# VHH binders against Dopamine receptor-interacting protein 1 (Dorip1): the designs that were tried, part 9

Target 1, 310 residues: Dopamine receptor-interacting protein 1 (Dorip1), of Mus musculus (Mouse) (q4kl13)
Amino acid sequence: MKTLFEEIKASIKNNYNQDRSFWRPVLPWGGVFTIKAGRKAVSCTPLYVEIRLKNTCTIDGFLMLLYVILNENESFPRELSLHFGREFVDCFLYLMDTYSFTTVKLLWIWDKMEKQQYKSEVHKASLVIDLFGNEHDNFTKNLENLMSTIQGSYCSNWHCPTRVQEDQQRTISINPPQEIPHGNLIRLAVDELFCSKIELCEERGCGGLREFSQRVFCHGAPPFVVLNMQHWKPEDLAYVPYYLDLSDHKYLLEGATLFNKEEHHYSAAFQIDGHWMHYDGLRNVNLILLNKPPEFLLLSSLVYIRATEK

## First folded at step 22 (VHH)

Design s4 (from r6 with E105N)
Fold by ESMFold2, fold request of step 24:
Structure s4 (fold): chain B 310 residues (1-310), chain A 122 residues (1-122)
Amino acid sequence: as target 1 above (310 residues)
Amino acid sequence: QVQLVESGGGMVQPGGSLRLSCAASGFTFSERAMSWVRRAPGKGPEWVSTIDKSGGSTDYADSVEGRFTISRDNAKNTLYLQMNSLKPEDTALYYCARDLLYWMNLPYYDRWGQGTQVTVSS
């Protein structure tokens, strides 16, 4: 009867010890799925009776974040169904709430990833799927229909060979400003990507001024956005903004993904009712209530949700 | 609470016919693909047939194609399997199963009935 989200919220209210950990493992790293009754096989295609997942940390943190986001607002499942498909969203929530975690990962891999995004091989009647790699390649690149943006520009020079330009981006990747060592660098980088501006035209021989319009979302302002932070250093992160304005819409910090280079491992942190949680699928106790906001020192992504306008 | 209740099993002679029914409750039946899976004595589960949520697409194991017909009545929340030209090899416990991930071609039967016995003997 109780959803997994309701169980997590209940654990936040009950302080049994200082770490305030959630007792049930959530989205443990890897997994094994047993095929009880397969449908068909081509005679020359290797048959398998199970699917083994390894190196799943490149999707696990985002799957956890997606679950939290879908529970943040009653309208978000409907809105995100337009981008992910209704069957995906319905099955995702059901599988998370019934603790079918390996199957949740297969839902993402089979429905949202292209075969070239991962390695797979059949060994001794077991299909092995290896998600080793980059979190942005394995997850956020598949959010094209959610986060795609476009920015047009126009050069004042009548003779410019590229007078009118259009820049589409499939994901949101921001780079730290090089010339400004202090301040709110994340907000400055977001403004560089999104805000209208006038700059000298970079076309050789032109000399005109190029006017950039405000960058807008191709499919409307989504329920959440992911900022790619993989090129940011800890010294650049003196302030992580709790809110941003993106294309005239207010967004609130929901969470982040973190990358530990020594372990080559991703984890996540996120808010539920203003309380910060840390998720790490590789640990025995993999969901922990934090006493304070995380430090964000090893940032891979920032996740923001659209503010409620009920 | 999701429930699947099979009925219509029994004993029949080779060449005979039988119609299985599965009453579904506790979920939106018309939005889920459904499968029949059987288990013969001493063997593991064997997929028999699948029908999509609308009833517009059906698929069958090679061993039953042309003899079995899967159908559904979404108004009555009922799944059917019409079995004709029955053979001793069709003797099994027949399960109604929700085929949750049919739409992405992953055989995942998240809910099962208790099964109904079909026995084909001379």
Scores: ipSAE 0.512, ipTM 0.811, lowest interface PAE 2.4, mean pLDDT 86
Fold by ESMFold2, last read:
Structure s4 (fold): chain B 310 residues (1-310), chain A 122 residues (1-122)
Amino acid sequence: as target 1 above (310 residues)
Amino acid sequence: QVQLVESGGGMVQPGGSLRLSCAASGFTFSERAMSWVRRAPGKGPEWVSTIDKSGGSTDYADSVEGRFTISRDNAKNTLYLQMNSLKPEDTALYYCARDLLYWMNLPYYDRWGQGTQVTVSS
């Protein structure tokens, strides 16, 4: 019996007359979950019998991308289970493949988000959860230790008061290079974060040279990484690299999330077998095959997967 | 594919006992929490009891606590409900259900059996 991923792949191969849509809605915006028989250990005052989700576009695109990534390589479910937990990965795949999309969103909200990250209240026996906000807060920040990195440095001046330093990050945060107006700005920003370098020590009165080692992943090279692009302007995005080298590992562009400020709405684009698709949970036909790669003018995030080549 | 088959129901007088069984197949039983849920005539489903995947943690509805005991045999892929001191209020169809999201404390029963009838009358 075919998974949802296999059905999507089959729809791509049957491209008659530029049929660009997948007939089954995937991860529709929002959702309603009905509690059929609540357990004693779970109580709420006020009580509720259903959960209503709204403004879920801050997680929907990434949940779609996560599903594609988990199906991209047979080893990725096992590897991602080390970070997210086996129960999460197994249930996520099962629920996606059985079209239980509201439950998939609840799996993320309850297992990966803290209650202070979203607004909720009970109204007329419904718990209403509102995910209005930012993709970084609602998804990227909650990827556990997947993208954790560390970089050490030392100053050549033996008397430097901060001679030895370590910088640990749980996300990959890059900024556009300030004084380089042309080129692959994304690769330059990634290299500035990851590659070894030597620069003048900024400690007062030091005058030494600070040597940074290569930044490395704390738990090995992850199956995928997310670059938060929300502060990058369209002018900085003239070139989006299909390939990145991160800490001696090759990564390939899998997809992106897009943000429309006027609608305050996120969507996603991703590749399956080299074909670009667009996902938008607000549309009745919400998964569409694109004729060409998307233009990344409203970029929120870039998602790269680890290549099998070494 | 996934199958849950309840048995052991029947007619019993108040104060009597019954033991329900649920045979599970089509999934790794030992890796999933399981629940008993009942439906009285003309009423909606009511949670009865839950047991974690190892059998080390159990929980019960207030109405049955102290009278019912949930257990499992992972070697035989079987869930049990021992029901003692039965009351007319316990009359219902009893369903074996897979409690897929027990580990994250979300009551979601993704698979159900056909149920076994328990009738308590004098």
Scores: ipSAE 0.522, ipTM 0.821, lowest interface PAE 2.4, mean pLDDT 86

Design s6 (from r6 with T28D E105D)
Fold by ESMFold2 at other seeds, fold request of step 24:
Structure s6 (fold): chain B 310 residues (1-310), chain A 122 residues (1-122)
Amino acid sequence: as target 1 above (310 residues)
Amino acid sequence: QVQLVESGGGMVQPGGSLRLSCAASGFDFSERAMSWVRRAPGKGPEWVSTIDKSGGSTDYADSVEGRFTISRDNAKNTLYLQMNSLKPEDTALYYCARDLLYWMDLPYYDRWGQGTQVTVSS
């Protein structure tokens, strides 16, 4: 591992003009796609000869993470094809491997996003797509087939008006525990959402015990999970767990997306062969090897990958 | 590796006919949409026609509609373009292209042949 780390560092330092072309494909910010031989135009839609992408940082970090994840385990392309579609996964990997960077972003935008999720207009024969906004609105919201979970609960009081309850979540959003001032707050919040538990029933006058089943994934345990961290403050992030147990599966920290509020800009950090990298599409050197794990004080999302179990 | 080889071009008088063929190898031809694209002298590439993976859906540029017919034989891994009522403006180098993102309506041709020349003159 240390040898691989030193090998990457030496490659970057000794090939100064090649640090922009890291040995794996790395997405730049934005992009321009030129239509080389277009088909018939829709009669009521303005004609355009190119597509320009702006403010793509809301999807770039997750697209990089998706590429890393798909290459992490030989079974993941097949598994993820069941959720994204085989054509999407095959084209995504092919386009990344052939450095067709703007086309990869268009694959996501046109195949996975609804038109109302982004702003677009035709100006001077260019279709301009502007992805300014929230990373969750532009990317993780479209992962519902992977991230949907459900938890049932039952009150012991036969007369409880809400005796049987079912809670479905379309994404995995965790909130800081209010009553715990410090510690591994992320682990506690995940356990509060996922673990079975018994609590006093909250119905007025009921007095029963409400038993919560373990929360389970509606479509099976996915190859990766995304924890949406919108409401967390830096003081809540003293400990980021490297391991989680979710729905009877072990998950390992693969990476994170980061949000710089001053710049209104997203970046990402993730592991390649156990080495932490920082990705920022706006930088001239957009993938940088880190000397140590990143500080997660700008956290937007955490990404965990399912561990290989025999 | 992916290869596309066009043939069947030549010189023909206005009003004549030609049939172009494209032999495909190195990929599952039956799983991909295919297009014909042409480049006239001094012009950029111009889309001519597209056919889906099954052959059930075809589309044509306005300038060739009614005169050209695209077809495919998935058993022979071959794409065809029947060109009738040829005009001098049809003179071009004709390319067979893999239409990788046809299923999402994005005109992206990731693989091209070397082209076959069609010349229409008196």
Scores: ipSAE 0.487, ipTM 0.807, lowest interface PAE 2.5, mean pLDDT 83
Fold by ESMFold2, look of step 23:
Structure s6 (fold): chain B 310 residues (1-310), chain A 122 residues (1-122)
Amino acid sequence: as target 1 above (310 residues)
Amino acid sequence: QVQLVESGGGMVQPGGSLRLSCAASGFDFSERAMSWVRRAPGKGPEWVSTIDKSGGSTDYADSVEGRFTISRDNAKNTLYLQMNSLKPEDTALYYCARDLLYWMDLPYYDRWGQGTQVTVSS
């Protein structure tokens, strides 16, 4: 039978009528999982017979993006299995393709999140899991070592208290440049994080020069990266680059997550075959083909995929 | 097409033994944990036993521990349940099930066989 991705692609191609949406809800907000025949399940006291999820928008958009990424390049399932585990990737694709959406969310929660990252309690024989929070804590922080980077530096002042340093980061967070109020600010911020440079040492009372090496991926250039945009104002987002160079590897814009502060709700946008789609798990029609690229005024994260090298 | 076919059921006197088999096809059997689940007359499904993908880890319901042994032959894509010291309470339809999320300890049986009947008559 057709995979979910094949069904979505078919809906894009049949766009000569007024139905610009995918006919079936994908990853609806929340969900209920019914336990059919429990093993010696890891049990709370009291025991439960179902699991109820709420406030899942903090993972839903990224789960949708992950599914698209895994289907757009035939090598990515193998490559991402090295980071996330073969069982995770195989089960994730299978569950998405069989429309087992609550189970997909449980796969993420159980395998990639730690218990203290979310609130849970047993109520009337239901385990209720509440993912209220933000996408960093519930998703991007849990991408394991996928985006881990390291950058070394040294100061010319022999007496500098921090003369030799290493800065290791597990995620990619960029900040708007302070000095340049216009231009391609995202590329400048990426270059500030990744490129080699020499700067005046910031240590109080140190007059030396600090040389930074190029920031590199600890485990090779990943199939995709997530840029955390939480400190960016709408004015700074006028120019979202379609291409980035990260540690000498070219990356292409795949999509974004969006955050509505008033509603405390995340949604996502992404490309399939050059066509932009919007995903919002709270809507009955939750996957919509867009007439134009999305406006990134509510940007929460940007997602880039690694280009082919040849 | 994923298919699970149970066999080896039948009628046995109390204290007797049976060996159930489950032939698996349409998926990589060696990469999946497998479970036996049974359904007694008038009751809902009851988990019996689970075995991990390598056969190195097994687990049993309290009601069958010490009497039943789960095993697998990954070269033959076959799951087994050796049932000894059978009791009338073991009378049930026995299902072979793919335990997709065993590795994360979530009971999710995404594929089932048709079942094989075990009857322990006095």
Scores: ipSAE 0.537, ipTM 0.807, lowest interface PAE 2.0, mean pLDDT 86
Fold by ESMFold2, look of step 22:
Structure s6 (fold): chain B 310 residues (1-310), chain A 122 residues (1-122)
Amino acid sequence: as target 1 above (310 residues)
Amino acid sequence: QVQLVESGGGMVQPGGSLRLSCAASGFDFSERAMSWVRRAPGKGPEWVSTIDKSGGSTDYADSVEGRFTISRDNAKNTLYLQMNSLKPEDTALYYCARDLLYWMDLPYYDRWGQGTQVTVSS
């Protein structure tokens, strides 16, 4: 079993070869979009001549990861188009490839987010969009039906008030196990969510046994999944599994997003050309080689891609 | 290689007509919305008109509505602007522009032609 830190150590060995084949483009924090010849729809009421983006770190790391993922496999753009729309995927790739960074963020905000998910107002002829908040609210929850799952269950007690249940989720939230066995904590938490199981029924006074079916993807196994890890402690980073089994499909670790609690700021880690990189749109050097586990950063999300399973 | 080439400009008296053409190459013209944008002397760019990929939806700036007609021929990869009842205020360099994000209502023109000059004077 390999972990994120083992991959980082391998990247350190490669640094001595001075092969700095880094991916471009790389998103900066924030942005300004100047409206030079706007149609009536964007400038009728209220009038503004530019759009200014603030606190975009809640989407920047994931947008970088999405770009990396779309370039990992020739089939992924087509597969993801079934969930996000062909226009979105084609324009996203084009805008990233042409370094239209503020515009790609606007593509996400206007096409994938709802207006109530962010603060916006017009000041001095500028529309200011503020993405301060939670990256799961601003990105992960807006991935359409990509990660939609369903799990059915039934209780053995004929008198249980909720004898038959179905649980549908659009995201994958993983909580640390209540009992903390050593080792494979993340894999155990994933199995608790996905595997068939039998448990004591949680209805007050029921006393029956509840049987859960295997949780399955509603629209087939997606090219990637995002695991919400916000409740996990920093020490859990050292035991991140390289692969997971999700509903009969093998998934491989692609990257992670990280949260700095003091700065209230998100960053990301992922591989480029076999080297683990740390992406932070707020820093003047936005993409650097990782040479040690990041200190003072909380695990926010784990991103896994679907493996070719034989 | 994405290319947009405008033509059909010239000098005309007030009340006259001109038809501008824009030849497109290097991309799937039939899958993209297109816009006309103009720049009058000493002024910034002004949106004139937009047409969706099928030609089924058109929109115009208030200053030209009723006088200008945007159209397209997807078989010929050509965008048109029929300009009638021309006024001195219409004097400008007219650009054909690819309106990449029309479908999400974000005014983003990622490719532009060189422009064709329209001069309306008496």
Scores: ipSAE 0.540, ipTM 0.835, lowest interface PAE 1.9, mean pLDDT 83
Fold by ESMFold2, fold request of step 24:
Structure s6 (fold): chain B 310 residues (1-310), chain A 122 residues (1-122)
Amino acid sequence: as target 1 above (310 residues)
Amino acid sequence: QVQLVESGGGMVQPGGSLRLSCAASGFDFSERAMSWVRRAPGKGPEWVSTIDKSGGSTDYADSVEGRFTISRDNAKNTLYLQMNSLKPEDTALYYCARDLLYWMDLPYYDRWGQGTQVTVSS
């Protein structure tokens, strides 16, 4: 049997359509799941006979990207299973390949999100789950320990009250540089977060120099990383690097998510075999092959994958 | 191909017993939770019982608890339902189902057998 990924790759090389669009809707916005025979263990009270999802664009693009990433390298399902669990990864791939898209979204919501992260109510025997919000809250923060990093620092002043410090992060949050309006701003922001550096100690009256070690991944270099770009303005994004060095590991641009403020709607773009595709769950033709790399003017997140050794 | 084949159904008098079996093939049976679901005449599907992949955890609908016992033999790729003290209300078509999302507490039965008929009457 052909997987969904194999069908998408075949459509890229085929010239049936004018714009080389993929004919099957993938991860349509929202969804309805009908419960055929509920167990007592269904987590809602009162009991319900269906689950309705709305405003799912805050996870849909990333679920599409996750599917592509899991198919890019035969080792990634095993590696990602160490972070997300074997059952999650196996079921995710199976459900995507059987076009059970509403169930894929429920897999994410129930296994990776906590109930306080979304609104839900039972109305007339339907559980309605509303994912209105942003991608960082609904997806990126729920990647468990995948992107966990740590950076230690010490002050040269032996009398500094905060001489030894450690900074742990579970996401990769970079800020636009304030004083450097030109150049590769994304790489500069990444280097500010990851590279070793020496700065004046911020402790009042200390006067010492604080040395920061290189920031490192707590669980080794992950198969992919997500950079949250929500605070970046279009003028800061004249150049999006196709590769990054993160803690001495090379990463390659796999894709991005985009946010349209007027529609309050997310979409995604990603590469398969060097060909760019655009995904938008609200469109009737929701996965299309682009003629050129996308414009990143509405950037929400950048996604990079770990390069293979060559 | 994934295949689930139920057997052991039949006609039995009230108070009698039956043992249903379900032969599984085409997937790693030992890695999947399994359920029995039944459909009585003129009614929708009703969950009966679930067993986890190891057989260590079982759960039952209130209507059958204490009378039915679910079990599995992972070496033989077989699921069982021992049905005791049968009542006319147990009359139904009994399905073996793969409970794909048991581990996350979502009732999603992605594969079903054709069912085996159980009839309880005088």
Scores: ipSAE 0.529, ipTM 0.823, lowest interface PAE 2.3, mean pLDDT 87

